# Ledger of designs, part 7: VH-VL binders against BTB/POZ domain-containing protein At4g08455

Target 1, 243 residues: BTB/POZ domain-containing protein At4g08455, of Arabidopsis thaliana (Mouse-ear cress) (q6dbn1)
Amino acid sequence: MRCISCREEYLPRNAGTCKECYVEAGETEEELKREIDDLKAKVAFLRLSSSLDHGTSSTSRSFTDVVLIASEDNAGSPPIPAHKSVLVSRSPVFKAMLENEMEESLSGTIKISDVSYDALRTFVYYLYTAEACLDEQMACDLLVMSEKYQVKHLKSYCERFLVTKLSPDNSLMTYAFAHQHNAKHVLDAALSQIVENMDKLTKREEYMELVEKDPRLIVEIYEAYLSKQVNTAAGGTSTSKTS

## First folded at step 1 (VH-VL)

Design R11 (framework fv_reozalimab_arm2)
Fold by ESMFold2-Fast, scan of step 1:
Structure R11 (fold): chain C 243 residues (1-243), chain A 123 residues (1-123), chain B 110 residues (1-110)
Amino acid sequence: as target 1 above (243 residues)
Amino acid sequence: QVQLVQSGAEVKKPGSSVKVSCKASGGTFSSYAISWVRQAPGQGLEWMGGIIPILGTANYAQKFQGRVTITADKSTSTAYMELSSLRSEDTAVYYCARQRDYYFSGKNYFDYWGQGTTVTVSS
Amino acid sequence: QSVLTQPPSASGTPGQRVTISCSGSSSNIGSNTVNWYQQLPGTAPKLLIYSNNQRPSGVPDRFSGSKSGTSASLAISGLQSEDEADYYCAAWDDSLSGYVFGGGIKLTVL
C-alpha cells in the first residue's frame, strides 16, 4: 500500500503499512499546522474586509471613489469601480499610491498595464472577498498581480493551485515563470518535477529557447540535479558515479 | 457543476411586491454578475437588470427603474430580485442567469440559467 | 416590438439546413457581440452561441453563428427533431445601456 504522500497506489492487503507510513512520517501534524495557519490568515484577511464593510457597510460598497482600468484589453473594457479604503487596506502598494497624493489618488483612476479585464476583475473581487476561481491562466495572471501589489495571501493561494497543475510537460516553463515572478513554492515544486524527469529536459523545444534567453536557469537545474545525485550517493555510498 | 436554484412560485395581488431568490452553487457566485430576465406567457425574453455582488452595484433596465431592486447576500451565495407595485402585466416567469465576460463592454452573455420562478399577479 | 428583429417562425425537415436571422442597429449588433439562446418548450433558456460564433461545451458542431454589420445569423445544419425550440438572439445596446433580446423565433421540425 502506498499512501497519497508517497504515491497514489493502493494494495488492499497492506493498508495498515501505508497508514503507519503516513503517521510515522509526522507529516500529518505539520500539514494540519500549516492549514490552521492558512485559515487564520484567511480569517484575518476576511475579518478586515468584514470590519471595513460592517463599519461603512452600504456606504463603502455603494459610493465607489476610484476606478481601475485594464490597459492591455484591446476590447475597450469598462472601468472597474472600487473603494480606495478597500484597496489601501489590502495592498501596501495601493496604500502608497493612494495615500501619498499620487496621480491615481488625485484623478480617481488607476490604470493597470499588462492585465486582461477578466484578471483585473477577479483580482479586485479577491480584495473584497478573499475568494477567486482559478484555472491555470488566471492563477498565473493573479500571481503576477499579487506580487506587484503585494497581496501575500492571494500569491500563496495561486502558488498552491499551480503546484497541483504541474506535470512533466509544463514543469520547465512553470519553473521559468516562477523564477521571473519570485514564486518560491512553485519554483521549488517545478524544479523537483524537472529533476525527477531529467531524461525529458533536453528533448523539449523550450529547452533550447531557455538556453538562449536565460542560460542561468538551465545551469540551476543541472546544479540541483547534481546535488540530488551527490546526496543519493552519500546515502547509498556505492551508487552514482563520482566526477 | 454550476447551478442556480430559484425560489418557488408566487401569487400576488396588484399593488403588492414580490421578492424572488436565486441561490448559486459550484463557485458561481465568485467574480460573476447575476442578471434577471423575465418572460411573460407566450412572449419573449426581457432583461430587467443585474448585480455585481462583490461591489453591491446594480444596474437596471429603464423600463424597471424605480420598481425593481436587485440585491445579493454573499454569505448565502444568493441573489434577490424584488419587484414592487405589481400589475397584471408583471405576470411572468422570472429567471436568474450568471453573466459572463465584460459587464457593459458589449461582450456580455448568460452561460447558466436558473429554472425560473412563476409570478402570477391576479386580483 | 423588440429592439432586435427576428422572424416570428421558421420550419424545416430533418437533415435540412436552416438559417435564423437577427437584425439590429449600430448601437447593438453593430458595436457588440451577438449571443444566441435556445429555449425548449417548458424549460429555461440555454446558451447556444456566444461572442458571435463560439460554442459552449456540449453544443454540437451543427450549430454555428455569424455576424455581418448590424445583422447576425444562426445556422443549424442537419436539422433534428430535438432542435424544435424557440431561438433568441441577444446583444448589449450602448444607447440603452442594457442587454436586449430579439423577439424570438419558433422553429418547427416537420
Scores: ipSAE 0.000, ipTM 0.396, lowest interface PAE 18.1, mean pLDDT 78

Design R14 (framework fv_reozalimab_arm2)
Fold by ESMFold2-Fast, scan of step 1:
Structure R14 (fold): chain C 243 residues (1-243), chain A 122 residues (1-122), chain B 110 residues (1-110)
Amino acid sequence: as target 1 above (243 residues)
Amino acid sequence: QVQLVQSGAEVKKPGSSVKVSCKASGGTFSSYAISWVRQAPGQGLEWMGGIIPIFGKANYAQKFQGRVTITADKSTSTAYMELSSLRSEDTAVYYCARDRGYLYWSGYFDYWGQGTTVTVSS
Amino acid sequence: QSVLTQPPSASGTPGQRVTISCSGSSSNIGSNTVNWYQQLPGTAPKLLIYSNNQRPSGVPDRFSGSKSGTSASLAISGLQSEDEADYYCAAWDDSLSGYVFGGGIKLTVL
């Protein structure tokens, strides 16, 4: 957290430079702790009654009121039972879908395309438990789903994971992926990686693909590179500026 | 469960072309790359190339560049590998495999097709 | 011709620990993760270990992987008769811009 009056980044638990902000942050911390405890209790209850637990009895599944289906392959994917109340509380997109008299609300079926059964199951598990086990592919799948269904914390979690996997070899493709899915943190990190390895840009096989499919992405890379060159040429110092 | 099902065995003359199909089921086709790996009788595994359907990107091993073409059809969840100018040394079992290298070509093959035997003889 | 080097054969008895080596260079194993595939006679390869040391669901914990420098190892503890198979290491090669495999090792359970 940033303190406006002190203009410093400030953590509620730490002794800061602004006593008033510290007191206010402490009060906000207590409110957030109460909300977290309430959500944990709700999640624990839903986990006990959830059809996502493989060891759970058939009785738990009979209380679900919606099913999610990976629809891209249309065969071989079992439906994932869930509770509308959980989906609605965790995603404004599901809320809009299920609280209007739309086909999904009436049929009790939500079809989700371009995602594997494993990714959809992990996504639904996250909505109930706030937990997800990531590898590179799962992080990409869940990032796409979290953007589409507006699950902000999961999107942030996936972005942090993907940033740790950036390399010169994957940075151009990662940049394109992040741009497509509004993944700002991954986008900025990938762009930085590309600019650091600018001499290799035109030699990469992905370069010509992006020039043809989305030339604006290449323009943005060159614009970022030019900005870096201007900053490098400046060579000034800012150590003397304080307020 | 994810399954990759390949087309049947082929017998071809030298100089001809072969096109092998790989149909994916039980998962999301467009989310994963599909690689092609071959194995000559009694020999080891050799990567030929792969495709990332979401970007339409295909990459080929240097040895096969210019005579292999890998394509994907998202509507049928099917990947294809076409090898032209066949020689007797192209006799092999050809496998498709799901490639977890969605963002890059480094990765691992978590599911494999059953294999397609291609025999090239005069 | 294989890019990664593996011994052509190995053998063990039931209950023994067997280690399978895989040697590469800075452009492959030295810079990228190593994966291991098991091929039972007459079947397609199966993923055994990914990302150096990760085990997919359904693979017994008797199988483990490790990587050090430009070399990798697959360890099989408590060897079983059903472990008789060919084992391949694999990695991406930056210089070749492609996946490379070891020559494969035929493991015989005596």
Scores: ipSAE 0.014, ipTM 0.489, lowest interface PAE 7.6, mean pLDDT 78

Design S02 (framework fv_socazolimab)
Fold by ESMFold2-Fast, scan of step 1:
Structure S02 (fold): chain C 243 residues (1-243), chain A 122 residues (1-122), chain B 109 residues (1-109)
Amino acid sequence: as target 1 above (243 residues)
Amino acid sequence: EVQLVESGAEVKKPGSSVKVSCKASGGTFSSYAISWVRQAPGQGLEWMGGIIPIFGTANYAQKFQGRVTITADESTSTAYMELSSLRSEDTAVYYCARDKRYFWSGYYFDYWGQGTTVTVSS
Amino acid sequence: QSALTQPASVSGSLGQSVTISCTGSSSDVGGYNYVSWYQQHPGKAPNLMIYDVSKRSGVSNRFSGSKSGNTASLTISGLQAEDEADYYCSSYTSSSTLVFGGGTKLTVL
């Protein structure tokens, strides 16, 4: 599923899935899809003209040279056709993969593990259009993919969205997720929210699990809290009013 | 502290549907995914599908595609599993279980409900 | 049929060690590091013992997990009477789903 009606700057709201967003904006999405298809057709024509001028083989969106498959063998989900040139220009990881005469370059098939078909399709769509409709799950899936394939703009886009969804209830889990996937903006925002709610930290069910699985993260939280207390007591910032 | 409480036992006729509920307490419902796993009498565990309540996205095992629907209601901290077109072989104990996929990069179940017995008789 | 192969039963004496295997393919156990182990006592829900191949879920250090190729293993050292139960392995698959092994009944002699 593609949700082209969604914008990068989302307001805090009870957002559902991309499917719900699509239903709510059905007429606008249909109009935008028609416009996108028209633009893609124009780009295909321009690429054909350019290729003929340079004596290279004709290209178009229908002349894909690589197929992406979700997971190692994805029964019931179709392969996603793409162009090597687009993947290479958008991701240094795909560039390395396709330039080093790896099996993917020779076979024309790239298998991507630990990803759903919908997430992979949305990721590929973003590589072509710089657009994606996010809910919290898609933002997490695309953040993981953007880190793995080094797609900086998509990573930033997902981080901005996830920050708008932070709450005291999910901040500890979000902190752990951000730490694992090098999502610095989300990490900093989640840490700030945890530190502001330190009286609740040890009462979270996630706290005990994190102590066992990754105690270094708990140490970082306490260190950040202590640093903030010391700096606040020292009066490190200037204010015009005291309350 | 975390507890998953499932609805009571059901006796159903072949061809009907059953909807089992799983109410989470003692933790943040929306922060975790909920999966459904069944176990026929004297047999092993079988994963049916799962949902992440905050996202509303559900994934299903191929065997149950078209027959199972998993939903969640964040306002009541309750997940539901509805199985349609019931057959005698659907007689089993149905468990809900919490998992941490995506957020913790893992697919495992750390807390389980007590199980709901569904008997399909003909 | 079970997607992952486990021995139907294993037995061990008090204080000894026992190992339970879980064999799949490159599309599940061999392809991902998402293998978990569950303990189930009669009439009770399963309890998580090991996740992500080798990580313990707050259980005794007598329990350990490992993986080599397409086979994951659960090892229980210093067997105690309370360890007598059914044990199930589980793995993530290339279809973005989860599968369980057929289960192994552990008898402590």
Scores: ipSAE 0.012, ipTM 0.432, lowest interface PAE 8.9, mean pLDDT 77

Design S06 (framework fv_socazolimab)
Fold by ESMFold2-Fast, scan of step 1:
Structure S06 (fold): chain C 243 residues (1-243), chain A 121 residues (1-121), chain B 109 residues (1-109)
Amino acid sequence: as target 1 above (243 residues)
Amino acid sequence: EVQLVESGAEVKKPGSSVKVSCKASGGTFSRYAISWVRQAPGQGLEWMGGIIPIFGTANYAQKFQGRVTITADESTSTAYMELSSLRSEDTAVYYCAKEYYRLGTSYFDYWGQGTTVTVSS
Amino acid sequence: QSALTQPASVSGSLGQSVTISCTGSSSDVGGYNYVSWYQQHPGKAPNLMIYDVSKRSGVSNRFSGSKSGNTASLTISGLQAEDEADYYCSSYTSSSTLVFGGGTKLTVL
């Protein structure tokens, strides 16, 4: 018997997927899930565009009805024109904002605070196309925006990217970031990497900063480590009689 | 495959304006940005500005702010660059280029053939 | 001020290696992950060579890019006659604009 991906032969009674093929299958599954999420987003947009055109196949982008502004204190960035129909189809937060007669719906202007022009531009581009080009900082910025505006597919996309950038050197700060922004997949991956490198934890310069700012995160790391040690110990009977 | 075809050479007088077109074929025009880059004879490349057609908003280099206007028409897949108050130092080859944002950088993966604009009295 | 700093010219012999530097500031080269590199032959439009750690399809593996702090570098190994051209670096800026280097004329001896 041969494994379907790694091409190694196995005995008939042991026929199955080898560890390397199993890992590859898991990675392919995550990639396909991301593609499916992106395609779902594109389909939702196309369906909305078709209904707005009342039976045509064309999508109108020429008649924008809202502008988005990156609202930094020192910003002189240009406004980003968009379509309300796209925003409401891609984000339940924008839907609530624009369909429930809030001030943003009446003024036609949405100010988004604490984001750079580049992050906002990339975010809006993703809402239209389900595509974004990420580096580590952009993935963090877009993850925060995707949580705020409840864009689940973009959050998953950013989490996948951040997981590929995990290293022993950045895992502690990545864990803190993921914890703060409810990024479950990044959090689990970062925690696993920290636990596998516990001998280095207290030697990180960031360790004392986290102890001071958010000591419960450090406690959770130690608890996870101790739990793993107990589970993998495979110890014998322990008895102690004291009165 | 994306191809950018620019309009023909222009000869203009000082103080006039010039409008150069860039027609895109192949790919989806609205899915990428178009930038304009010029090169004076014997000089280097100079970025003037760019537009994302889907957003309709253009950004300009500070040097050209107030003199250059970049627009796009999605129905014809054409981008335009209009430069006003022409001076002799505006004599250059003007390129349009498809801009792609990736990994915290922008780059130009396809270029037009260039349009020569000569400003002479 | 507006252009990134490149040497005006570099030269190398056939089969040797040359490196072209591109220096900016923390608001451009130092602030972004990658610098793009363009090759331009006389009378032709520029051609993209490097845009990240990967090369553009069809570009020889003799071309490589690197970046450290505010300086990016293009290295060309195994110099060939057809490598003789002008080379430009380009970076995104903190004001959401693009800036080119002044350009470097490569002469293959």
Scores: ipSAE 0.000, ipTM 0.442, lowest interface PAE 13.5, mean pLDDT 76

Design S07 (framework fv_socazolimab)
Fold by ESMFold2-Fast, scan of step 1:
Structure S07 (fold): chain C 243 residues (1-243), chain A 122 residues (1-122), chain B 109 residues (1-109)
Amino acid sequence: as target 1 above (243 residues)
Amino acid sequence: EVQLVESGAEVKKPGSSVKVSCKASGGTFSSYAISWVRQAPGQGLEWMGGIIPIFGTANYAQKFQGRVTITADESTSTAYMELSSLRSEDTAVYYCARVRYYDKSGYYLDYWGQGTTVTVSS
Amino acid sequence: QSALTQPASVSGSLGQSVTISCTGSSSDVGGYNYVSWYQQHPGKAPNLMIYDVSKRSGVSNRFSGSKSGNTASLTISGLQAEDEADYYCSSYTSSSTLVFGGGTKLTVL
């Protein structure tokens, strides 16, 4: 069993989620509920993966019936064998894909675009084990896939990880990423970080690029900043007198 | 870096079953798959099946479907291949070999066990 | 499954080059870049020579692999006496299985 970014083997109650990451993100009732659900899912998959009886029949029960191929403009990526039943149970998108008479269900091959082999492998591993080892790039890749395939707990897991990596130096690009991929938790945290450090905003090399490509994003940042200033001045405990 | 050690030679009667073991050391058992490949005297290599221990999933060659069961015990880093309803044609050397499933470098057998001779005779 | 097609034997002289073919279909050799080559000396376990069509597994630069359509090839240049062995190709299949070729005996004259 491996913990996320720590890459250490832990007892089941700690595997797949690092307690330090939850503490740094700020423990809440909803966060604890998600942690409980993650642990329940992991226990269920541990039972599934160990279900082979030694010496009793199960010749076809472990058989894989589908392959997934990462098609990040490279046809040479290794195929990943999997079970349709696992994909269907973990993702409503895979369920729709495989239970309808789509080409993927008929051919036994699922091509997943815009994903690296490493990210797809880790995503499939998560579907089986409820575990993933994250760095910032992997968390971003898996967040995108978790949104596309509607794997809610993985999306929450990746969002919590990304929040712990927020800094004044990466918050603007993290905000843009979160906005693009509907990552509400990361979006709110990144926006707060930007607003706390508004004096750095125009000094970022990405600032001018975003002004040209997506000016609404920048306007939303300024609107949030102004709203915070108004609320602080109107009802804060700080001295706020204007001339 | 890794080593696969197979169980000793077996002599079996027709109609019986044989279970060969393959113990992995030096590497991480859960980070790769294990395949079983046999070779009858003077014949070529024949892939029987493989298992991905971390997922508990096994694949079998069509010829052996229904007669072969491949299992793994992660706690002892050992894979097993059980072949039932033995015939004289099953006399062969049985190899286990490591497969890099879920790795960037695809499906190939990079480390092999020493082979287990199984003789089916009366 | 059916074995991939290899010539039963090939021969070459010391210092020359030899090529061994491995022919399958679009569901194995032609469909994927996951062809591997193994060398087997009498009484020994096979040894990985080439993987992913053309990548060497720590073996001499004299060994090279290639693929065109449904046929993969192993080329051995600068033949040496110790190259005399049986050579097997293997490919991944659309059923997520592996399949071996029938094997080729290389004789170094």
Scores: ipSAE 0.000, ipTM 0.410, lowest interface PAE 14.1, mean pLDDT 77

Design S12 (framework fv_socazolimab)
Fold by ESMFold2-Fast, scan of step 1:
Structure S12 (fold): chain C 243 residues (1-243), chain A 122 residues (1-122), chain B 109 residues (1-109)
Amino acid sequence: as target 1 above (243 residues)
Amino acid sequence: EVQLVESGAEVKKPGSSVKVSCKASGGTFSSYAISWVRQAPGQGLEWMGGIIPIFGTANYAQKFQGRVTITADESTSTAYMELSSLRSEDTAVYYCARDSRLYWYTKAFDIWGQGTTVTVSS
Amino acid sequence: QSALTQPASVSGSLGQSVTISCTGSSSDVGGYNYVSWYQQHPGKAPNLMIYDVSKRSGVSNRFSGSKSGNTASLTISGLQAEDEADYYCSSYTSSSTLVFGGGTKLTVL
């Protein structure tokens, strides 16, 4: 299937499918193990989809053994059926929760606070298919969820998406967000964008507020700029222009 | 200079709901997270949840899941906290507090409201 | 209920120094650089004193913060009568929530 955000990400030099971009993520032993888990999850999803195609009257054939409920939407949101085996294979946090938490284990219900129904549904879909359609808000929501439930690949996917949305206008706030949520890839990309546009930094509306409220981040930006300046000058090909 | 002004004291019966308001003045309301922190008499501080108005995302502490709703109205620069199914243990001073950094949660609060006393009596 | 451990009370004499500890785990204090310290006088809202290891603008240089592993510390030097208050630490968590310490009553003798 096709993802709208992948189309926005595609450039002529890196053409491919959303799945090909996902598989291209490196050749470590840990990544291969993760890919095996992803394939197992996709097989489970296909089985679930096949069961649902026969209508809601065939409940005994779906084999779902847990439901997830988004608490932000209160009691009005429909429960999301899932398989404990998929959740535990994709998230060590769900594994700990379902193996050690007596209430969730007995009730077969997991209540997730602080998440919209759409974000939770997309998160669960990702656990089954390793695919998600992102916009900026969904990418932020899923990045926070991937950190909470320790879903490493989803965090990386959301970070790559957010990097494609970087501009001089949002790089300061993106840097602050990435710093708070330990999103190192986004952090580094935002910092590079800021350093490239240092002449505009002090003209940004957000700059003065960051100087007053979090001078540590501003110091880090200036230190990165100084480091880049030193490396550029060391090349011996650069000339200074002064009035 | 940024100020947060909370609504007045409330006396409620068990099983009812209370809605406390927090109006911000001076500065950018939409770009900072507003959190709610309560303190029962003689007890410590307890974070209930918060909202970033520009993103519309509310985050809640597990203990208050299903009972707390935090909302924001950008047009009036006002944040709200509604707590339902009140019990005697909910008797506390409720503070709104502004995150010290732009846009996302650092959970460090540089500006605080004066506090709203909520008493739950039988 | 508190997730972070603080001593219930600490005492010091005028002009001396005192240190208040705040101990958590790798999922809060040890894992993040977002440890804050608040001072609360009776009947007043908390006042942010320290964020991470940085002192708030307008807060006396007598207040300093530090962190090592899973333990953060607030040090107050040159104790004054006005320092007598409750002190709370707080930390960001791996669940994207906030936890406070139980609080420490500082008595200036």
Scores: ipSAE 0.000, ipTM 0.395, lowest interface PAE 16.4, mean pLDDT 75

Design S13 (framework fv_socazolimab)
Fold by ESMFold2-Fast, scan of step 1:
Structure S13 (fold): chain C 243 residues (1-243), chain A 120 residues (1-120), chain B 109 residues (1-109)
Amino acid sequence: as target 1 above (243 residues)
Amino acid sequence: EVQLVESGAEVKKPGSSVKVSCKASGGTFSSYAISWVRQAPGQGLEWMGGIIPIFGTANYAQKFQGRVTITADESTSTAYMELSSLRSEDTAVYYCATRGYLWSKYFDYWGQGTTVTVSS
Amino acid sequence: QSALTQPASVSGSLGQSVTISCTGSSSDVGGYNYVSWYQQHPGKAPNLMIYDVSKRSGVSNRFSGSKSGNTASLTISGLQAEDEADYYCSSYTRSSTLVFGGGTKLTVL
């Protein structure tokens, strides 16, 4: 099964108790509600695209009521037209910005710094469709944007993608990034990777830099390692099948 | 995509200092490292150093240790390379470069290069 | 820190293959899998061809990278006129720095 909105493949839990079946039914209902919202957003985006066509009436075009502008050198980037209603429904940050008669609400222009045109376009497309094409750079950019604008599902999607890219060689840097941006799933996965390769921690090129910049991160790694060692020692019963 | 735009060409006297800027746009500035690489006329590439904004630290090639200072201003998404005690052999094109990913040791994106000429 | 060792020049005929070597030590090429290759045409900034020893940066399958011990290699098959350029290798080092090779001028005959 693929998610109809994001085209990601997933398989729901099929086993469990009666209580687990109730939980699964509740999760299915929540997913269907999200899917309905996503389809509504996609329809809104298609209407937006139609309003941009040369042959579309001026009245249809006038329904876009805000533009977003990415910060790019002196050349500038084209504005991205959008609907305030979509932004407000998808992001509580945009809701606060656009509903409280702030400068952005009055001018109809939102300037976003430190983001590429491609990242902003993909972010806006996600707000309409719940779809985004990710590579490592886009996942990092969209994760930061999803935290800033409080788009929880996009943040989770980006975290899942980044977890698939974890390796022993990148885990320390990924851990630091995840800690800075409150990416709990990436943080936990990176920490596990580091702890499983603990003998190499002090040999990583970023180790001393992290000790200087944020020693608490290193302390947390050692604490996690010690906790694992204590649990391993407590459960150190010999088995008939060795690994 | 990430774009790097460097400051304009410089002509300097021996013994002076030069500070070249590299404005990054199109990416999350804190999520990647920026390096400085130079190339003297008809010569090869030399890595000078780099900065990792997420750690707030800079690393330098031994040859430039003590003469080069690399800094970053996250509020303007700009990295700087300052080279002091200039000599004629410092005449080169100076590039800033980045991968645009937080764990990469190679460069997908390069600035246009800043020509620095050191002459009497 | 000295540059990685590359031949100053290599040449090949159209349609043939050439290999460019990049030799360091156990503290750089031999110690890490962070070897990259760059192509530079006159007057232009370098262009990334290969990274992490063998991964292509969106370039033709004619370009491949490998490593054995302290020596990394860039192989270009099916040589074309536009492949004529300077090629540089680069490696991460034990000192958490990067080092470039001296460069190789490829001539397509």
Scores: ipSAE 0.025, ipTM 0.525, lowest interface PAE 6.6, mean pLDDT 79

